# VHH binders against Flagellar brake protein YcgR (ycgR), part 217

Target 1, 263 residues: Flagellar brake protein YcgR (ycgR), of Thauera aminoaromatica (c4kar8)
Amino acid sequence: MAELSTPSPASPAPLDGGRGDELEKFTLRGARQILQLLQDLITHRGLITAHTGGGHSFMTAVLKVDEERGRVVLDPSPDPQANRRALAAPRLTCVTQLDGIRIQFPLVGLGEGQDKGRPALFAPLPAEMLRLQRREFYRLQVPLAHELSCLLKAEDLARKPVEVSARVIDIGAGGVAVVVPTGAAEFVIGGTLPACRLALPDGEPIELDLEVRNLNRQTQRNGTEQLRVGLRFAALPRAADTRIQRYIFKTERALNAKARGGL
Short names: E, the ipSAE of ESMFold2; O, the ipSAE of OpenDDE; V2, 0.75 times the mean of E and O plus 0.25 times the DockQ between their complexes.

## First folded at step 19 (VHH)

Design NC13 (from LA110 with S31E; framework vhh_7n9e_1; at its last look DockQ between E and O 0.35; V2 from the best seeds 0.67)
Fold by OpenDDE, look of step 19:
Structure NC13 (fold): chain B 263 residues (1-263), chain A 119 residues (1-119)
Amino acid sequence: as target 1 above (263 residues)
Amino acid sequence: DVQLVESGGGLVQAGGSLRLSCAASGFTFSEYAMYWGRQAPGKGREWVSGISSGGGSEAYASSVKGRFTISRDNAKNTLYLQMNNLKPEDTALYYCAKQDYESGTFSSWGQGTQVTVSS
């Protein structure tokens, strides 16, 4: 009897730490808005992945919003260990989706108790809730079989223009993540890279302006350090947007077909 | 431990100038992009400017572009912000921040230096 190793749920990709300002556009802080969104989650029976840290998570749901007490009631895990971890965690990161929109919110001050005679978890109402539209935040991991490149127009230490050919790791409607050799160019969050060229398989490269949003150092298995650069499309022509969306759609379909054993 | 100590703030009249400094210690300063942010009373933290590790690239918020200049002296482990043509809306606590290459953003802020611009 071969124990089917349940695939470990892929840790949700960290939200690209875009400029706090951009996330603010998608962050709800109004008490009424938060209450409404929580109520919508209840109404739609939205399953929530609650992250407790350390790579651990459990599935829960908002059962009730107690406005009088200013708290949210969550469904406890059937796993007592998960509940213990949740209660011990200084913060829960709750992730869900409603109508194709990713919703993320923190819960702090988790406690356990009873709601109408049933075990429940309690937390104060979140101070903020992030609503991310899928179109803007969905990132397709670029398959190795379908390599994309981006020619970056950057500056070196001497502020001289340099061109860096970068491999695209992921792509979405809002931007790309690329990898470059460490020291290939100077990058800073908020910096603009003008007249870059994104190469798609379906035709000529797309010229576009890019804004640096995040910088990660990555060490490869071979010990070589690389810089992962998260880039936002600063100005994207409609035709380019259409091409990017088409690429994402086609690639996603191909990946899904392969995953289903069809290819 | 990473330490960032901001200085150079003060009271200035509108149209005046200030130069902020941030003394960095506890890490290899020249390997990290550095940033300035600010927090006005009753507002959230706002990104103001950034400079690459080597100083070859700079970025500015639209609100300060053309008025502020970020610079660094890697030999002195010091970050600077020259602020010209200051406006009352520039009144804030100004913070120095270090690039976090693990999180991908800038996560380490100092204690800040107060800038007050009077009308």
Scores: ipSAE 0.875, ipTM 0.964, lowest interface PAE 0.5, mean pLDDT 88
Fold by ESMFold2, look of step 19:
Structure NC13 (fold): chain B 263 residues (1-263), chain A 119 residues (1-119)
Amino acid sequence: as target 1 above (263 residues)
Amino acid sequence: DVQLVESGGGLVQAGGSLRLSCAASGFTFSEYAMYWGRQAPGKGREWVSGISSGGGSEAYASSVKGRFTISRDNAKNTLYLQMNNLKPEDTALYYCAKQDYESGTFSSWGQGTQVTVSS
């Protein structure tokens, strides 16, 4: 089942078969990747909720990674009962965010001790960490007032360049969906559209490469036929990604506030 | 109702060429984007190439780009795949498919035509 405006999995089905578990793509298992992510949490001073089971949890942070001993060092709770529950628990489920991305990892074999003369909790490094970019599945329905558009650089019947200004109907971290009049250009699943321009409400248009992922026929309320083109962002520069995610976040916040106050 | 019949496969030496055809009936061919896929023994089906309804835009899997050329003749309701500089890795059963504008993806695969590339 596809989300609104999301492309089908990785490439058009059935030709792309081989996906078995979508959650696996968010799971880090490499030792270097895990160490880097833990170091990022330390650097950003990320606050972690450690769940001990039975509805109990406490707030902690990763103080350091002891690579030589293969363990993480955690900040103990000021509540001695929380520390006792953590030490008694068969595992801790640690949950946090880094730049809006949910991070989750298990710790087993928790023990207590000292770090530089201060009380600390210790556990072996996790064998895996989940880095869930939940925002990549979300598709924001673009408000009509924003008049978001994307200038597509496509081809006509004679293989000549043609520019099509297409209205953006939804946008997510991984792509957009646009609508165009039937016959405005020649589209094919798997086709790439280089140097397209996504116009956000403020600022200069973003130049990006797009790949066609799906093609649907749609009928407008007035009976006019149009083509819905699902497009994936290819090789998105970090600055462009940041601008897109900020737009989505700001707009989502504004729409949620209106929906609650306007019901 | 939709019918797709592939032909033109065969045995060819590495470095050789073949041209595949897909005869289409049961729909207005010129209104649909068309695709080639393939399935090697013991593997899943792989997308190979696509062409827009009017023939103005083409797409290729990276493994065949520069060697394969998709084309169509809307007057003859026929889709083609020109396969040059063939490699043993291109050995597969080749299928054509029609765009499905209701689902947004592909539908209506043919039975396929076998391509075998010898070393």
Scores: ipSAE 0.686, ipTM 0.908, lowest interface PAE 1.0, mean pLDDT 83
ESMFold2 (binder alone), look of step 19: mean pLDDT 83; pTM 0.830

Design NC14 (from LA92 with S53H; framework vhh_7n9e_1; at its last look DockQ between E and O 0.42; V2 from the best seeds 0.68)
Fold by OpenDDE, look of step 19:
Structure NC14 (fold): chain B 263 residues (1-263), chain A 119 residues (1-119)
Amino acid sequence: as target 1 above (263 residues)
Amino acid sequence: DVQLVESGGGLVQAGGSLRLSCAASGFTFSSYAMYWGRQAPGKGREWVSGISHGGGSTAYASSVKGRFTISRDNAKNTLYLQMNNLKPEDTALYYCAKQDYEWGYFSYWGQGTQVTVSS
């Protein structure tokens, strides 16, 4: 039974938009989009974790969308205390997953009532829904046999410059994802790492500026935690771009040849 | 449950200053990068600033760079945004957000605090 290695979530493609556009890209605000997504949750009977604050949450589901009244109907908790907390909360934070996509939305103005003779919770339709996809763009997974490394110039907790050698796990035209030991350096989305060095097999390392676009904590099989950092190429020289593209093409070709039994 | 409560907003004249606070609870605050975003009327939400979990790394949108300063007090579970030389275009609802290390982006936005900058 070949353990289907769950493909490591590909680093999201560098968001072409300015540093501020990332959240917006994942936020639905259109009434139709929101309604559709809620309907999808109903159709798929998606379980929702509703956070009421104070460390408390309960499981619920969207039962119905009432478009005429502009409200969503939720399944109440079997725990009366949870329902009381929900009703007392100024805001309910709902979190769920649909088709591998995380969905998060706020509900404000929660009330209780009955839907078709059954107890239900009611709230106005959310004004926005966050829909986060793990993989938006295809990136080449770097084979272990063809290791790439990136020397990151970052800062530690004391804002002291540190150099971190990071393994590149995937690469695309717009950036790389790397893994670093937890605590090796401090990262923040939107942060710039200047004068980093990407080592390709075909020659001298490429010096380039990188922008942090994504941060994931990953636990290895051995139980060790690592930080996956999604990085965008900032101001990539044309020559460097050509080299990167060439590497990707060559590597893809080699992988495909191997998959076909040719190597 | 993660809670983020923003405060410190208000009405200020152009060129003035405000300091926003975000009180965090329901998670180990010191283990997460934190962010500020804002939403101006009729516009989408935009990223404003970020700070690493320990405060060693910071980032700013180009529109606020040199004017805003993000900081944090991990002992108080509080995120701050010092806003100086405010402009009318800075008028927005300001939100704080928590890093999501599972999905890699932002999550758990607060209700926000309104900042209005008059001409």
Scores: ipSAE 0.815, ipTM 0.944, lowest interface PAE 0.5, mean pLDDT 87
Fold by ESMFold2, look of step 19:
Structure NC14 (fold): chain B 263 residues (1-263), chain A 119 residues (1-119)
Amino acid sequence: as target 1 above (263 residues)
Amino acid sequence: DVQLVESGGGLVQAGGSLRLSCAASGFTFSSYAMYWGRQAPGKGREWVSGISHGGGSTAYASSVKGRFTISRDNAKNTLYLQMNNLKPEDTALYYCAKQDYEWGYFSYWGQGTQVTVSS
């Protein structure tokens, strides 16, 4: 213990901020499902953030699953201090993404050793893994050529109304995802945007209320930062629902015809 | 290292008020949206309120709207929740949470502060 008599401030690893009932339906507890998901992480070489507590973390990867010994093998950090924190931690909370879906699992009983002559970290297989897929509805990826947009009625830093024209990148029966320039408006998960206007190619824009469900920061090729805003339709009128579904159906038909007709 | 420390909980009679605080360190507080959540005994965690990084937008669960007010002081790296007209149903362990812009949702980092509302 290098810092005797001076413990680090206690701080738990990040906890998922989703609704509690959603977590249970996304929890994998079957041994074979867990092994398959770990193998998928290995195959895709997924980068994992491993939280050691006290607000510390390091990047790692699952190198292999040792089924014979019931262990998962992790890539050690090049930072020796991060490895020491991991080995001292009572629990390692691993967080990553696979195909855009958040994966989270605990590892306990972490140990140090070698794998084929290289340093490695080992832990028993997790008893459960969380695979968070937050969408209940299919989302069509909007072709760039459609230039589908949504006029957002939001608030700026001074709490004043601001209108932001946002490009729609995906759309489904339950909502849209849009991109806006970073700083164009103030957004918060759970916030509602009343009387927004979704511009579809057929007819007048649809007036609808939107609720913010997720916020991601992204950097464009030219270095410009954008905010990806996931939006849920609130109380969608039947006519608006019909027009949205018609757009999705027609666009999917057109995309299928293009794929079948060439290349 | 990210650290969130909740405080201000306690025992209060129904109809009373409490103000919760969340002291933040280890990140640029003013760059992140922040949230309050709670967990009642035997229930899952419930989102309660959120506030944008600059404070220009706020949101509340329907069960607390009109009674609770979220605010932030970016100069003090502190998040607040003013809770008025408290009900026994508000009894819970209250947590603050930090936006995760890579994942797109938010995460809890603290141990929470207990609020108990008695009749």
Scores: ipSAE 0.707, ipTM 0.922, lowest interface PAE 0.9, mean pLDDT 83
ESMFold2 (binder alone), look of step 19: mean pLDDT 85; pTM 0.854

Design NC2 (from LA106 with S103A; framework vhh_7n9e_1; at its last look DockQ between E and O 0.27; V2 from the best seeds 0.68)
Fold by OpenDDE, look of step 19:
Structure NC2 (fold): chain B 263 residues (1-263), chain A 119 residues (1-119)
Amino acid sequence: as target 1 above (263 residues)
Amino acid sequence: DVQLVESGGGLVQAGGSLRLSCAASGFTFSSYAMYWGRQAPGKGREWVSGISSGGGSEAYASSVKGRFTISRDNAKNTLYLQMNNLKPEDTALYYCAKQDYEAGYFSYWGQGTQVTVSS
């Protein structure tokens, strides 16, 4: 039984927001809005990455919204250890996408039980849901066979310039997500990384400015922690944009051909 | 439980200065990037500034760049925002926020401290 490697949830597109992101305008706090969005997640059978802390996560889905009891029903992990971590976590951070829009919401007070005779996780309805409406650029997951790298120019703890070679895990028209060793450099959302170099297979690296848009800690299967950095293209020359688009298109086509059994 | 307590706000004249503080508890402060945000009356919350976990990297909104300075004392579990040359448009409730490395953004806003800049 081939363990269907659950596709790593597509890294949310870097927020195209200028410096000074108004997060509030993207935050739903209305009960009806929250209920509707949860219902939409159910309808679309959206897979949710539930983060339990410590770099651990599991895949779940909203199975039901119980309005009467004011709770959400989640699909438990097939991994009992993941469920235990979830139940022990003071807060569950749920991340998903709907129609290319990143959705993020916290769940607090997770419990286990049964729904219609099946094991389920229960939590009170989230008090808020973040819906990032920004034009989420399609993000291509970079195949391991076609590795991209990005040389990041950052600063260390001493504010000394450092260069970090980062693996690109996804790429879109608006930016890249990279992984770096934890502690390799200092990152902060809104920070600018000038004169970075994106290496594409088709020629010389592209020099570009990057803006940090998100920071995720991820624990690898081997227990090593990595930092995923979501980066926006802050200044992208037209020629570079064309190259990136060409790469994405070519790679997608190749992946699709392979998926169809043509390669 | 994560707690963030902002202080240092007040009434100041245009061109004046304030220093905000955020006392953090309930987590390993030195392991997290920290942020300041603000919410002006009738407006949404906006990001103001950020500082990396070790303080090696800083970021500022364009509206405050050159006027505000973010800093941190990891030994004191305290985040600071030095605000110089304050303008009436800086009038807002200022919040401290913690990086959420699970979600990728920042969260855990405190109650905020009110900054009012008079013309």
Scores: ipSAE 0.849, ipTM 0.952, lowest interface PAE 0.5, mean pLDDT 88
Fold by ESMFold2, look of step 19:
Structure NC2 (fold): chain B 263 residues (1-263), chain A 119 residues (1-119)
Amino acid sequence: as target 1 above (263 residues)
Amino acid sequence: DVQLVESGGGLVQAGGSLRLSCAASGFTFSSYAMYWGRQAPGKGREWVSGISSGGGSEAYASSVKGRFTISRDNAKNTLYLQMNNLKPEDTALYYCAKQDYEAGYFSYWGQGTQVTVSS
């Protein structure tokens, strides 16, 4: 019926050039490596998009790995139709990110059952996992101390221009994610925000056009509601791209040095 | 219970017009961005257009921009798609979709309405 959820995933950007030899060096095939990566997803509570084919997907998570039985345990969808599609699919393509790095793995032989009295989905451990550590898929989590911001030029309810200063929470080669107060402007997936300004710590703000890709509502600890807006760079000049990559590189080095120095 | 019911499809000659409607119930319609998508036979579903919760922002796929107009009437809980200058490649099952602010994307809830454009 009409009340059943039939989510359609936003298609991720295709892998660069479709070169299989490039992907092989990012492919994990060892059982120990696979188990460790799955455990990392559990530890970080990584949210997974599971694609069932035909443009359908659902959100899930790896709840545990049963090493003795060689199985992975997944969170079922609250939508029974999504679960039925998953169980009928010959293959689930699971896609997620871990610290900005794209993780992708197939699951075959999905079954339904219970884990500690709770409904769960089960599958044999994947024979391989892709850990795509490639520049265009990486997203740096911006440290709060940087106070990195992006001035958005959006529209209000009356279709009039409004400027919103948004905190940048992650940044990569292809875009940013920002947070704004709920109701600060009118956003829609596919909407274009021209002439926004991304403020990096070094130099003048970068002027760029952004496209809305995702919209989430979140409640802050003080009860204030905010909107997380996923934004794609529409066209990025070479100089702007270089500055963004430089910021990412410097920030990563600083974070790694802090982690090492804190041994 | 969320319900979206599409209507207004039919058979039309190339160059013609149709207006689709999407009747919404089971949620606070004015609080959600809304979308139209379509699926041609044997193909995947594609995004066509979107409109913000208050109607302040609209977006269109390049293939329909200038020919299709999305609109909403929040007092009547109804989403519309005015389709002008229709082409055979617009033939598809058309769905409306509701923003899912928890998942961050939109989803389709209805059965769709068939639009068939003849040469």
Scores: ipSAE 0.775, ipTM 0.937, lowest interface PAE 0.7, mean pLDDT 83
ESMFold2 (binder alone), look of step 19: mean pLDDT 84; pTM 0.846

Design NC3 (from LA106 with S103Q; framework vhh_7n9e_1; at its last fold request DockQ between E and O 0.29; V2 from the best seeds 0.70)
Fold by OpenDDE, fold request of step 20:
Structure NC3 (fold): chain B 263 residues (1-263), chain A 119 residues (1-119)
Amino acid sequence: as target 1 above (263 residues)
Amino acid sequence: DVQLVESGGGLVQAGGSLRLSCAASGFTFSSYAMYWGRQAPGKGREWVSGISSGGGSEAYASSVKGRFTISRDNAKNTLYLQMNNLKPEDTALYYCAKQDYEQGYFSYWGQGTQVTVSS
C-alpha cells in the first residue's frame, strides 16, 4: 500500500519584488492618517487579533491613543500567559477589519502598565498601517494582447455626456478596472455609469451599469499620467455573468498552461 | 499639511435644513474629488456623498438621495453639503474626506461637525 505522499502545499511563491511596490500603495505612513485610523478603530470598538508569533494570538482592542506621549493603549488579554507572550514578543502583528477593509499594523516595544487604574498594554504608535481592501472577487489581469475595452458613458466638467473608450486592465466576477486618460471625464467614488459597454473577445459587447469604487492616478514610465478607475458591476444580467466567467476561466487556463511551458 | 475643517452642524427639528461646510487647506483642492461621510452613535462610518474634482459628477447614498446636495467652490477651497428634509436617522457626526489617488479611496482628516435632528 504505497503511501500516496500528499504533495506538500506549494510554499506561497515569495512575493516577487513587484508585489512590494503594490503593498506600498496600501501602506499608510502619515502620522495624521495613522492617528485617524486608530481613532476609527476606537470609535468602532473594533476587535483586533494580535499575533505574538509562533502561531499564538490574542484578542485585543485599541482603548486610547495618546498623541502627547506618542503611544497606543491596548486592552490586555484575560489570559496572563497571552500577555506574557505579547510582552516577550519583539513585534506584535495586529490584524482587524473596519468597514470590510482589512487593517494590519505592527507594534513594537510593548509594555505593561495601568490606564486609569486598570491594567493596560502600551506601545509606541505604529510607523505604518496597512489597509487592504479585500477584493471581494478574484480579478484576472487581462493580457495586453486581448485588448479588452470598456466604453464608459460619463460626464465632462460641463456635465455633458461623453463616451470614453477605456482599456480594461483587470476583470473579475464583481467588476473591472480600466485606465483612462487624465481629464477624459469626471469620476467620483459612488458614481454610477449607466449603459456602458464591455467588449469581450467572444462576441458582441455586453451592456451593463457600472459603479465607481476606486480612483488611482498612475504615472507611466514614459511620464504620461493616467487614471485607473475601479468599477463594480451594478447590475449584471445572468447571461453576461456567464460570459464574463467563461472568459476569465479560459484566460486563466491559457495563462497557466503557458506558465507550465505547455505553450 | 492637509487640513479639513467641518462646520455648520447643530440641532434642528425633523423636516428642517442645514448646510455644512468644509474648509480645505494644505493641498490643491481643485485637483481632488471630495466626499462627505457620517457616523451615527454606535454605528460605523458611512459614505454620504461625493463630488468630482471639477464638480462635473456627483454621487449620493440611497439614504440621502433627493434630500442632500453636495457642491464645491474651488476658488474658496470649500466643500458644501446642503441637507434638506432632515430626519432623526440623519443624526451623526459628519466628516469631510479627501480623495487619496495613491490608495484609490478617500481619507477623513477633520474632527467632524455634529448634526442632531430631533423628532
Scores: ipSAE 0.891, ipTM 0.970, lowest interface PAE 0.4, mean pLDDT 89
Fold by ESMFold2, fold request of step 20:
Structure NC3 (fold): chain B 263 residues (1-263), chain A 119 residues (1-119)
Amino acid sequence: as target 1 above (263 residues)
Amino acid sequence: DVQLVESGGGLVQAGGSLRLSCAASGFTFSSYAMYWGRQAPGKGREWVSGISSGGGSEAYASSVKGRFTISRDNAKNTLYLQMNNLKPEDTALYYCAKQDYEQGYFSYWGQGTQVTVSS
């Protein structure tokens, strides 16, 4: 299996410059395109992971674009140490998604100040933004009505096998994300879950080996804490890959048709 | 404030053993998955091992599996890495890391402890 130090397509970790030629097609450099994409992030209230180096990051958002001064305004972290790391970093690498499409852009020259009397972070507009609209990085948000589930073969506190039925919340070519109740099993990044079963519509469940890549806490509106588990497909069989891609394609077509029919 | 303090490094001959410790404070240790990473000279930092918050699940990089054992003592807020059959390739600055459930990955907080394995 690939080492966890190498970013996976589903990871919020930044893509490095070693992929520059492959990614140039997806790189926006026009001022108007950059402004529009930033405005889209503002409109959709996109949460952004801002990487400061040393494995550290914080969540932020673009609050507005100050076109007069050519700057973006960012939400500061509630953690003062995160803000200090960000201000000391030579570059802030921002990663987010917009409608399942991965967005990445650098900010240099980050400064602190106030916006309307509230603390804020400021940076010049980025000179480029990566909008990675390709299969490898796409993550379909699974409609609730589909009730997709994955049976996880995990371990409990006593290192005994436990099966956890988990709701699938997103799916892509490289993996799925699921939610489970807190305490349902013991999870750790790098852990492998052999012989899990992914239930897709139309057909028998798919047997998959999964690897834990991300663990997030997710609080429901009723205050109940759940765990979001990001899982990578290990050694995905061709037949399974085909079924997953067909599900994604069919669901995208259905969602697009519903959106157009809503006019 | 989160603090992670690594210790137990040193100079050892190939085939030898070391036990690293990571003293944690400033958070509820038993509620977090914990990790070891390392950085060899001139190389990027790499993940070595991880252990779930209750200790029920462990994971290892392929390069150390079968030689290294991660463990934790939640009563003492301490993470350990038992390193056996050490090789020169294990020479690195070793760091422990804390799960960050907001961003979904883990991050390093300490200065690390140096392990040097002579041929």
Scores: ipSAE 0.786, ipTM 0.953, lowest interface PAE 0.6, mean pLDDT 86
ESMFold2, look of step 19: ipSAE 0.735; ipTM 0.924
ESMFold2 (binder alone), look of step 19: mean pLDDT 85; pTM 0.861
OpenDDE, look of step 19: ipSAE 0.842; ipTM 0.950
ESMFold2, fold request of step 20: ipSAE 0.696, 0.775; ipTM 0.918, 0.950
ESMFold2 (binder alone), fold request of step 20: mean pLDDT 85, 84, 84; pTM 0.852, 0.844, 0.851
OpenDDE, fold request of step 20: ipSAE 0.871, 0.871; ipTM 0.969, 0.970

